VHH binders against Esterase OVCA2 (ovca2). Designs and how they scored, part 14

Target 1, 230 residues: Esterase OVCA2 (ovca2), of Xenopus tropicalis (Western clawed frog) (Silurana tropicalis) (a4ii73)
Amino acid sequence: MAATETPGAAQKRVLRVLALHGYRQNERSFWERTGALRKRLRGRADLITFSAPLLVPDPDAEPGAGDPDSLQDESRGWWFSNPEQNSFDAMEESKTCSGLEAPLDTVAKAFSELGPFDGILGFSQGAALVAIICALKQQGDPRFHFDFAILVAGFKSLSTDHAKHYQQPITVPSLHVIGETDRVISAAMSQELVSHFENPVILMHSGGHYVPACAPQKKVYWEFLDKFLT
Key: E = the ipSAE of ESMFold2; O = the ipSAE of OpenDDE; V2 = 0.75 times the mean of E and O plus 0.25 times the DockQ between their complexes.

## First folded at step 8 (VHH)

Design s1 (from a5 with S56R; framework vhh_7nfr_2; at its last look DockQ between E and O 0.57; V2 from the best seeds 0.00; counts 0 for: pae O 2.3 > 2)
Fold by ESMFold2-Fast, scan of step 8:
Structure s1 (fold): chain B 230 residues (1-230), chain A 123 residues (1-123)
Amino acid sequence: as target 1 above (230 residues)
Amino acid sequence: QVQLQESGGGLVQPGGSLRLSCAASGFTFSDYYMSWVRQAPGEGREWVSYISSSGRYTYYADSVKGRFTIARDNVKNTLYLLMDSLKSDDTAVYYCAKDRTTIEVYGSTYDYWGQGTQVTVSS
């Protein structure tokens, strides 16, 4: 984990990036799913992962199921588009949602307790929240200080409560990572979110719903991040 | 200001049971995740169990699953560890540890520890 340093040698600055997992994930599963990305970013950026506040019910679990002796992988989410069902669907328009106060307070605590951060990264529902956080930052919200955003498989929230966050172009420097064969969040949905950002950098890959980090994609991440190391 | 005070340790025979308690003060106990961490003679610290701020979710190291139960009382600001079917390998000083953050972070670090309570499992 720790590297040996030569005393008196110049130390490279490493970017600190707060990373927001997707719907039904948590800090542990997202750490595992970003292993390839973290390897590619080694020496440039460190990812800090944490769990969303809302517990997502497991539809396959029987009542009273849950081996207390097994390592439990809790499914977490940032908000519910249908709070009466405790469910989320990126494609459904909703007049009411579970609200953003709890997820925004959780992210604000992460900034306060683990910061400072140079950037923020989100995947899927986490990326949708990152876009909203970028909009709040533009509006002068003092809880969120960072210089760039990376949005992987992101989408524009269809909750009418969230429409206000897309009224102004988002000027935060952004990298949007989009899977051409993503069956959960279509490329079209991610392109719609991209349209709300000024001068976005786009990384298209042939894969589906995941955080890509193969050798060709590495160069796009490096080029984007290197702008914030100088 | 922050204080964590463990009790309940002692000498017990293999197969016996002990209940550890940790009295917490100086912070809003109900806002923080809490852990039990142990240190055996000549070894490093080993995480044993973790409990969410509400007490709804609990996690255990593989070495203690099925034998130990972590619980909390947010009204009394007290953390518990019920240890059943104790083995010689469970001999260690057991520490109550407060997580640094009010949120669950991968690789959580602790900012406050109790003084520890000795558990010795021998015949």
Scores: ipSAE 0.391, ipTM 0.728, lowest interface PAE 2.1, mean pLDDT 86
Fold by OpenDDE, look of step 9:
Structure s1 (fold): chain B 230 residues (1-230), chain A 123 residues (1-123)
Amino acid sequence: as target 1 above (230 residues)
Amino acid sequence: QVQLQESGGGLVQPGGSLRLSCAASGFTFSDYYMSWVRQAPGEGREWVSYISSSGRYTYYADSVKGRFTIARDNVKNTLYLLMDSLKSDDTAVYYCAKDRTTIEVYGSTYDYWGQGTQVTVSS
């Protein structure tokens, strides 16, 4: 009687997701901020966080008083809406933003060195960048290979230099997470970005400017991600 | 060929101090993040600390924060771990590890490891 080797439980593939932080964050701070989400995604998706290329000056940082514990000394940004002041405001209409070369190169390096990735996730400024990356991918940019995007507190960049990336509908499968009471990136701003995507999944939550990962949100994350596990 | 060689381990009493060194060769040392990882008997490998390519940024596990200091000399291609206020729980083999990436990534994987150096904290 040949012992029918029970087909080994096919080790469920875990999705790899590159995660882009918001303005004045970094790989560590964003890792911590996504702790709840990471816990909810355990066994389905792993998030990899990395730092944006630009250092954001802390106006209050006394030279040399770097509290090793102050996350402040390591604030990073993807681009500046005001290059002269090395600052970013999502509401600022800028004709002269810092170029996307550095942020895109950094993301490309992450793909190259840390990849392959199944998906990309962005938060706030990182989400805005993810939208642009989706557009570039769709246009045939060879640096970016992924199957889906998750945009948390996303918005359309108001830079004139970035306008070209929104001319065509973005067809990358996408999940948009929007806070109803977000005072940094309003729901309206996020909805504007959503309008540029084809067949977007929208997750609304009652909270503000953060990455939600409560039980109701978990279901939506799982449903979205499961489409890519098969 | 990438080589990492740890040294400086030994037996020390609780409250004592040690300085570990890792000599690196076979790659551009200054381009990569470097980490210390330790493994206690019967346990898995635990991340201890890592330092950015330039040495500007340092990170520590909560278990060693305030007691350990990671440093590097890019001219000498050497990674250091200063361990103060050592505890019995710090007993482990300590490994120098090269990060796979040249960018700041939390939780990055390592592509090369040293042979390790034994640290024993005992009264």
Scores: ipSAE 0.080, ipTM 0.481, lowest interface PAE 2.3, mean pLDDT 89
Fold by ESMFold2, look of step 9:
Structure s1 (fold): chain B 230 residues (1-230), chain A 123 residues (1-123)
Amino acid sequence: as target 1 above (230 residues)
Amino acid sequence: QVQLQESGGGLVQPGGSLRLSCAASGFTFSDYYMSWVRQAPGEGREWVSYISSSGRYTYYADSVKGRFTIARDNVKNTLYLLMDSLKSDDTAVYYCAKDRTTIEVYGSTYDYWGQGTQVTVSS
């Protein structure tokens, strides 16, 4: 492809954003559920979705193996707050949880194999992991290189093993998206996470537990992202 | 380095069946997702089917769903496409393709392709 011959013209640049889904989602369902947001970000940012490493048991699963050659409806998670039951509840305080080694390795593989990325986005449990990744990046973890984070319905993990990640203010530029009627991750839970970030941008919306992309919200996303376009 | 070699194509009548194979070498086959992609004369590439690294998850284009079956043998490092109820518009060169990543990511991300095998469906 030849460069443009027009004086003063520049190549179009689109930000690349790695996207971490919520509990019981996967790369396909999250891509579908972010469709409205991806449309609003057309020309500014592309989302790359991928699956968390842990299989979440189907509570209605029947005994008996599935067909290994057929698609099985898979739900994925980043970690379990109750590893004995392979389950997660954001309100559950625990001194033990499934470790973060597998989910952090999976995110690191996304950076190494699909990067570079300009930013990272998370929804719900994915946003809680994004906050931990921001803290790790700030501490010099060489696996994670990005300029900003978007945290949708984020929360502070209540697992004791994760508490160390909230000891210092997180300085990664951040946009926090909070639903006023969210019954899974209350606005209070999200605001607690916000308190650990320096200079956060906050988008409040009247809805519940989802990734908002209505026309009123697009201006906030655009203004935030435009700061990182060169 | 990475090598992918398809075989099993040929001439078949409408309604017939074929089994394609793709022998893989030069990488850890069991770590990667694999796909079949086809190209009909005068057309661009069309994704056909995709299989997870373990073989547990399979995905199909609507045009072949219910007629084609993707499978893999991680001991023999071989990818398969079982094609039943073939139609004339299935005529194409069929390629196996290696995913670039070892994780489950949405979309096509291929870094290596085979040389292709011709499938022709005619009366």
Scores: ipSAE 0.356, ipTM 0.745, lowest interface PAE 1.9, mean pLDDT 85
ESMFold2 (binder alone), look of step 9: mean pLDDT 81; pTM 0.823

Design s10 (from a5 with E104Q; framework vhh_7nfr_2; at its last fold request DockQ between E and O 0.72; V2 from the best seeds 0.57)
Fold by ESMFold2-Fast, scan of step 8:
Structure s10 (fold): chain B 230 residues (1-230), chain A 123 residues (1-123)
Amino acid sequence: as target 1 above (230 residues)
Amino acid sequence: QVQLQESGGGLVQPGGSLRLSCAASGFTFSDYYMSWVRQAPGEGREWVSYISSSGSYTYYADSVKGRFTIARDNVKNTLYLLMDSLKSDDTAVYYCAKDRTTIQVYGSTYDYWGQGTQVTVSS
């Protein structure tokens, strides 16, 4: 067996993490927004990014403007709190169970077609969906197989139809990354989501609404991920 | 038994037009994003355009914007590339490519390619 390994070198394993973008983003813009994090995670985890199914209209664009290049960079979303206007607001209570079927099917296809995955990561609206997926996995949903979740600038969905997903503590090992000066998803909103997880690991940073990856924060990501590299 | 067969290439003068077709079989064509990718002699592959499964959304490389149009016919299982205002630097073998997944993922995830069709733009 000594012939099958380099002396002094162990076999390396890299975690595969499915990454869910935030509202008005897509697979490409989220790949760009996670560049610093991907650099910090090099050799430990690979992020796979993909686009949410719902097209988010540009509120400043006039439908039928006739510019074909205007559709090149699609803004995507996981669900709408106002389906009649194709809009989303994290502060708005809504009833949108039909909107959740499309994003859950899309994530299920990602697991089936790109998997297996060791973990799931979400940002903003994507993090809110990750929390729901964790609850569904815990309830025995066979579509979702993973060992951990990372929730960046996450929040508890205010859709009345989603309240059922927060009725039991979520036991999936979790890392919650929260910005103290986030003005889109306040620290209080993210802390509300954290309260629904058992034994959460929390990373607070002084910044706003983004995926942080500065040098002091890499240690928390590494220590969290190293638990799953055995 | 997925098959992709391109046709419509040929010789054309600068400023001319060509229409490429790709006949698809062996999979549910209407479920997948489709792409055109080209390769000039001695060069690497260059992504040209892709179209969503429904045909509602199309995207183009900067080098072909305003000159090329990608389209699809989900009843005929055929992908098209309409090329106008052709330039000598458009000379390449053009390949039809199927996305590996039914979802849009970052990066190139093609699982099947056609044999290619030669486009030569010469004066």
Scores: ipSAE 0.549, ipTM 0.776, lowest interface PAE 1.2, mean pLDDT 87
Fold by ESMFold2, look of step 9:
Structure s10 (fold): chain B 230 residues (1-230), chain A 123 residues (1-123)
Amino acid sequence: as target 1 above (230 residues)
Amino acid sequence: QVQLQESGGGLVQPGGSLRLSCAASGFTFSDYYMSWVRQAPGEGREWVSYISSSGSYTYYADSVKGRFTIARDNVKNTLYLLMDSLKSDDTAVYYCAKDRTTIQVYGSTYDYWGQGTQVTVSS
């Protein structure tokens, strides 16, 4: 939605956090799905959502179907684990996937055109990409400048093309948000990613595959973010 | 210098059709998302439609869905709005607006506007 923002009373510093959506989401759906979190972070951080570059095909679409005059159903992804079918599965081991050049270029454009950002947040496939971006930043990639990462339902990519990004411990300050009943990204998958980070902060919640923001969890988000409001 | 110049407005009867154009220069048009925004007298600005940089994706406000079509010609650096089934509520100045970004981001961040073209729908 390209609506004009109300500036409000900008009397204090608020962290700016670039937010990477999950597989089959987009900038609008992720904005909506993070509504509860954004409410809990009001006054501490603003999330900026944007769309991944790859269109996820609808395998049920008719070749001539669609209305040129209607809003298109838009599902996006950061990469495909099966490039022949343009699809992704977090548990699929693959030697080759769609490359990272397009998604990294899109994130780099977000930094250059919308930055600076204090932090980066990712959900699901977006969190997996955030971990790779943390590794690239640590290696001196000049496109990515931020102070912290939040990884919700994160996992380690099983693509062998991505394996090089996990060879060194990641020292970017990180908050990892893990659902105990997550049936898409198991807690074990998220804990494996955590093992690649130094001094991670971990928020476990009893729920499944979503961005949690109910009252018990807000203290963990606040405590983490307050470290960067100095 | 970025320049956006709208044209094609005018007086039209209810149920009629009109085609707006926006000539763009001073930037790489094909890199940017573009919007049409309108303003009726005494009202705030209302977003009408938005098109991706390649033209592959189009989005419309509920008030114009099924009646308006946004399009672009990246060779001629021109944005279009094809308006069908016009009604009195469509009377407004229509502006071409450039997003500041080359990616799809939630929220409005227009950095350049045209001068607008008047569309008047009356009997």
Scores: ipSAE 0.455, ipTM 0.770, lowest interface PAE 1.4, mean pLDDT 86
Fold by OpenDDE, fold request of step 15:
Structure s10 (fold): chain B 230 residues (1-230), chain A 123 residues (1-123)
Amino acid sequence: as target 1 above (230 residues)
Amino acid sequence: QVQLQESGGGLVQPGGSLRLSCAASGFTFSDYYMSWVRQAPGEGREWVSYISSSGSYTYYADSVKGRFTIARDNVKNTLYLLMDSLKSDDTAVYYCAKDRTTIQVYGSTYDYWGQGTQVTVSS
């Protein structure tokens, strides 16, 4: 009686998602902020968080008071809308934005060194960058290879230098997560970004500026991601 | 070929100090975050400290915070660990570890390790 080797349960493929943090965050803080989401995505998708290239000055950092003990959580940013002040404001119309070379190179390194990735996720400023990356990918930028994008609290960059990235509709499959009461990135701002995507999935939540992962949101995440697990 | 060589370990009394060094070669040292990891007898590997590529940012395990200082000299391709107020619990083999990536990634793994240097804190 030949023991029919039960076909080994096909190890369910887990999606790999590169996750870009918001302004003044870093790989660790964003990891923590995505804890709920990560929990909900367990077995379906893994988030990989990494830090933006620019250091954001701590406004409260007294020159010289570097308390060696202060785990000065490095605040990071992807670009500055005001390069002179090393600051970023999503509402600031800037003609002198810092270049995207550094942030794009950083993301490219992530793809190169940590890839392959199935998807990309961005939060706030990171989401804005993800949108640009989607555009670049669509234009044939070889640095970026992924199948989908998740944009949480996304917005269209108001930098004149970035305007070119929004000239063509973005066809990358996308999920946009929008907070109805978001005071940092308004729903309107996020909706504007959505308008630049073809066939976007939109997830509205009643909350503010965070990555939601409650039961209703979970369903939408799962439905979206399951399209890429097959 | 990537090489990491630790040195500076030894026997010290509780409360004593040591300075560990790690000589790096075979890669662009200044591009990578570097870490110290230690392994006590019968225990698993424990992360000790982390330093950014430029040296501007340093991180420490709670167990060594305030006592240890990580530093680097990118010109000399050398990583350092200054260990003050040493305790018996600090007894371990200390390893220099290279980050796999040139970017700061949460949960980043190491792709290269040194042979380690023994630190023994004993009365």
Scores: ipSAE 0.606, ipTM 0.860, lowest interface PAE 0.5, mean pLDDT 92
ESMFold2 (binder alone), look of step 9: mean pLDDT 81; pTM 0.813
OpenDDE, look of step 9: ipSAE 0.538; ipTM 0.817
ESMFold2, look of step 10: ipSAE 0.448; ipTM 0.775
ESMFold2 (binder alone), look of step 10: mean pLDDT 81; pTM 0.815
OpenDDE, look of step 10: ipSAE 0.540; ipTM 0.815
ESMFold2, fold request of step 15: ipSAE 0.399, 0.446, 0.028; ipTM 0.742, 0.766, 0.289
ESMFold2 (binder alone), fold request of step 15: mean pLDDT 81, 80, 81; pTM 0.816, 0.812, 0.818
OpenDDE, fold request of step 15: ipSAE 0.600, 0.596; ipTM 0.860, 0.857

Design s12 (from a5 with E104W; framework vhh_7nfr_2)
Fold by ESMFold2-Fast, scan of step 8:
Structure s12 (fold): chain B 230 residues (1-230), chain A 123 residues (1-123)
Amino acid sequence: as target 1 above (230 residues)
Amino acid sequence: QVQLQESGGGLVQPGGSLRLSCAASGFTFSDYYMSWVRQAPGEGREWVSYISSSGSYTYYADSVKGRFTIARDNVKNTLYLLMDSLKSDDTAVYYCAKDRTTIWVYGSTYDYWGQGTQVTVSS
């Protein structure tokens, strides 16, 4: 036995991807909604997720469903487009980005405490935040170190406070996953966000507002991720 | 069984217009995403435009956006590319390409290609 060798086996490199949920979701619901994707990525990438810091009322919660302050019952969001009502609508132009400092600090903390990460993935409002984080990385923000982004049902923020993040082409290698029948974030809204990225990979699917991971879509995720497994 | 046949190419002056057609057979045309891809002399293939099976969703390469329009006629099983304000850089062989009905991938290889139609923009 060589004294300089540590006990243990050599491990294959697996990509670590920080995953940001959508508006009114949380760590638990997003983990459940990405189960199919996680199975397809097994051995290539691990998804690490956490709840956004802003609490959002859940009007669809049943009376007596549980503690509204628990992580299981909380609807979470990254920012609000209507600061008077603490609500968010992707189609609403706003002149504020109430709460943006808190979610950016939360994501920065995740990079510091749970990292390093090879990439970042976002869904819906989480994907819009991923685009902002890519722009901040492009602007030299030292908190965010990663090599690629996956943006599912993403959109360009209509907050005037976010307009500055779209002034430069975003050069982070990106995969944009767009649902043709998405009734929450239209394909046109996602295509508008794509226009701000350089050399994007685009995956269109016939479905609506969800993270797709059927067998044909698996090949696209694998081909994209394999470029970073070198 | 799948057959794609392009037509409408030719020699045109800078600033001119052309309309390319692709006649499709051997599959249910209305079920498939369709793309136009071009290859310039001595260069690799460049994706130009795609259109969804319904025709409701279109996307264009930055180099052609605002100048080209992709369209389809699902009754006639025909794909079109309407090219306006042609530039010398548009000189290429233009290919019609078949994608899958429920998935389209920018920058990937396609299942079926036509023979191509030559577009030359020169004075």
Scores: ipSAE 0.007, ipTM 0.357, lowest interface PAE 9.8, mean pLDDT 82

Design s13 (from a5 with E104R; framework vhh_7nfr_2; at its last fold request DockQ between E and O 0.74; V2 from the best seeds 0.59)
Fold by ESMFold2, look of step 10:
Structure s13 (fold): chain B 230 residues (1-230), chain A 123 residues (1-123)
Amino acid sequence: as target 1 above (230 residues)
Amino acid sequence: QVQLQESGGGLVQPGGSLRLSCAASGFTFSDYYMSWVRQAPGEGREWVSYISSSGSYTYYADSVKGRFTIARDNVKNTLYLLMDSLKSDDTAVYYCAKDRTTIRVYGSTYDYWGQGTQVTVSS
């Protein structure tokens, strides 16, 4: 059953896409949340999920709530908008005390240890970081080598430290996936980020805050990715 | 240059206990997630347990949950597996394994493991 996931790719080109999860997710939960998309992309692209560097405290965790024999959940994030409370809110204007050194180093390690990658994908906070990485790549940052970006529920960071990354149009080929009923990252917030990209491809879906993979959406993903299968 | 050296195996009766150790050198031990993997006679390698770089998070295969405890000492660069309530099905060579990467990646693989230590549970 795993033959189509492993040996089928050895004789034909399948794109490798580094995937950045959202706030309070991790490599395992994001792999699970992208299951439908990964099935729709079989034969075109493989997603590689990895964990962000910051542990996010869970103030809602209750003593004894979990089964001691179950896998331990690690909620992680790329940066905090409030470093003193170790928390993040996409609507919060802030200056991040730690900056982007840790999350960018983590993504750079993914490129050096797991690369090469043809593209990069981000969801929510991960998509906001992907946009910044696109700007850094465009400015000649040698850590990041890829041909395209997919930004799901993306937004423009409101951290003052990040403002410099939005000063120039981003020319990296991009697919922006926007949920019409997303109550976490509104369509308006995602459209604001889109305005910083040249020639963006936009996939609108009727759903909320998730990575969509229904039938009409898969065609947009396929057509976008096929540009990079040569 | 990377060296992983397992020890502490032996012959034990059912219900007995053992503590395995793995001495690590040639890399920054505290940067890496570490695993125990076992191989029974005539079988493929089977993942047993996994521990985060700090030791804060541990994971176990269903077959060993509640009986085995993985631990690490980042000062001594040593990985441990505490095995209790041993069964004949636990008979195998046990390997200490290093993740290929310093970051946590879903579906990652190992780049180094040692020669192994034999654990035999008499039936």
Scores: ipSAE 0.503, ipTM 0.785, lowest interface PAE 1.0, mean pLDDT 85
Fold by OpenDDE, fold request of step 15:
Structure s13 (fold): chain B 230 residues (1-230), chain A 123 residues (1-123)
Amino acid sequence: as target 1 above (230 residues)
Amino acid sequence: QVQLQESGGGLVQPGGSLRLSCAASGFTFSDYYMSWVRQAPGEGREWVSYISSSGSYTYYADSVKGRFTIARDNVKNTLYLLMDSLKSDDTAVYYCAKDRTTIRVYGSTYDYWGQGTQVTVSS
C-alpha cells in the first residue's frame, strides 16, 4: 500500500524585508519597536533588523564616567548631520555630513550576507536612507536588490551631499507611512519625500513618531505586500 | 575552511588568572565580531564576552564583568580572554565563537565554534 504522499501544503512564500532603524536605535530596540508590525505581517513578511554603523554618544553620559564596556544598549545612527558633534538632526541643513559610505556599506553587507530580500523598510533616519538606497538602486547600484520599499516617518535629507539622490523621480514601488501628529518628522517632511516617488502608496495615521500597525494600517500593509507575493 | 582553535585552559586556584587564546583561520577574522562562550558540566552554554570586529567595543556577561577582559589581535587572527579573580563557578569548557555576519543583526547566531579549552578552578 503506497503511502500517498499528501501533496505538501505549498509553503506560502514569506517576503523578506530588511529593516533600517531610526536615529539612536539599534537592531534590538528596533526589533522591539516593530513588534506590532511583525505580528501583523506574520505569514506575509519577515523583518530583519540590523544596526547602523555609527555609535551615537549618550547625551547623558558624563565625559569619562561611562564604562565604555557597559554600553549594552548602544545607540546607533546611519549618518551625522553634524560630524563634529557626532549628532544628527533631520532639520539641520548641513553642508558637511558624514559620508554615506559607511551606512551604504553596512546595508550592502546586509544584502550580501543575509539576502536575498524582497523589500526594504526604514524608520525615520532609516527611512531617509532607504529613499537614497532606492535612488541608487534605480541608478543601477548592484549592491541593492529588492522589489519594494516601506518608508515610515520618512523625510528628505537636508544634506547638500545627498541632494543628488532626489534629482530624479524614484520609481521603486513604495509605501509611505506618515504620522499626522508626528513631532519629530512632520507630516509635511514626509510628504516632501513622497513627492519624489512615482506612484507611491500613502498610509496616514493619526499617531506620532512610531511604526503603526493597527487594524486599519494592517489592511494597507497587506494590500501593498500582496502585490509582491504573486 | 573556518577553523577556531582555543588554548590556554588549565587548572587554577580560586583567585588565580588564566589567559585563553583562540587562533582563527579560514575567514577574514577582522571583519567579524567574536565571542567567548562557556559550558559548565551539566549546564547549558553561557555567553561570556563579545568583541567588535575592530576591537573597539567589548561586552561582558554580568557574571564575569570586572574580572574578564576580551581582546583581539587582528594581525595575528587571534582572540583572547584574560580571566582574573577566577572562581569555582568559572569552571567550564570555554569556546571561541564566530558571528555569522559582519554586521550586528538581531537574532544572529554563531556559525562556527572551536573545540573548546577546559578551565578548572579548584582549590
Scores: ipSAE 0.610, ipTM 0.864, lowest interface PAE 0.5, mean pLDDT 92
Fold by ESMFold2-Fast, scan of step 8:
Structure s13 (fold): chain B 230 residues (1-230), chain A 123 residues (1-123)
Amino acid sequence: as target 1 above (230 residues)
Amino acid sequence: QVQLQESGGGLVQPGGSLRLSCAASGFTFSDYYMSWVRQAPGEGREWVSYISSSGSYTYYADSVKGRFTIARDNVKNTLYLLMDSLKSDDTAVYYCAKDRTTIRVYGSTYDYWGQGTQVTVSS
């Protein structure tokens, strides 16, 4: 009977997943955008969301306009494909970018200050960074300890500085979530990233650029995550 | 050792204004997001506002938007809460709280709290 079990032995551990937002998002907006997923994963996994280090300028902002104290939200990014304009485009091929030192240091701080984590999840630009982190972990980078990755609307970085991270197959267990009607990151771009992972699990959905969590997707997330529960 | 000391609370009539201060020491103040959290009599803690390490990003609870302003002085290691158009519902002990991490994380990740300063809005 349950009364004879060791205290806590009847309760499974909940997985802790570090979650990396997409371009122009932040910890709060990404928390809001993952609400449906977090509800579906309740009791299995907890998402921890945090802000990327780079401030993305508002292209519609007038120079010198506004009160700094009235700013309610920051748009954040992991890197810029055009560092002279402080902008990012997943379709832009670039010889140089704003560099990965700041975003990797920020993720390393998250692991150090909030860890341990069982897995890492990324959306859009965050998913592209997750793939690079998986490659670095595989190469023995001591900053990144986790067992699995979930990549939602991910893509392969077109910066030539990042090409080295895709030269060897990535063996980290992975779930790739791809929207068939995604107009921001096409299914073909996400499939290109998938090709760099060994034995990837793929979840295709009929929707666009978002983190899906309908009933059919719930089963795939649960089956993937259950392999890592103790 | 980390220390946070609030001041500036008091008794004020509805519609009045108060300025709270929090003196911080024992850590690199300019590296951390800082928050104000309040606790009304008989209720749990309610987050009021937070401010980024540089001061460029602020966010407010819906109950205080347009009435309260959070600010910081990284040279003086001081956090402020400017409270205008005070209501009886603002009556609470106000706490200064330090984020546990140097990165901004969603939710309450505080590791240090001040002793609190009492704000009473009554006629």
Scores: ipSAE 0.542, ipTM 0.778, lowest interface PAE 1.3, mean pLDDT 87
ESMFold2, look of step 9: ipSAE 0.441; ipTM 0.768
ESMFold2 (binder alone), look of step 9: mean pLDDT 81; pTM 0.824
OpenDDE, look of step 9: ipSAE 0.567; ipTM 0.830
ESMFold2 (binder alone), look of step 10: mean pLDDT 82; pTM 0.828
OpenDDE, look of step 10: ipSAE 0.595; ipTM 0.835
ESMFold2, fold request of step 15: ipSAE 0.401, 0.445, 0.476; ipTM 0.738, 0.777, 0.766
ESMFold2 (binder alone), fold request of step 15: mean pLDDT 81, 81, 82; pTM 0.824, 0.823, 0.826
OpenDDE, fold request of step 15: ipSAE 0.604, 0.603; ipTM 0.862, 0.858

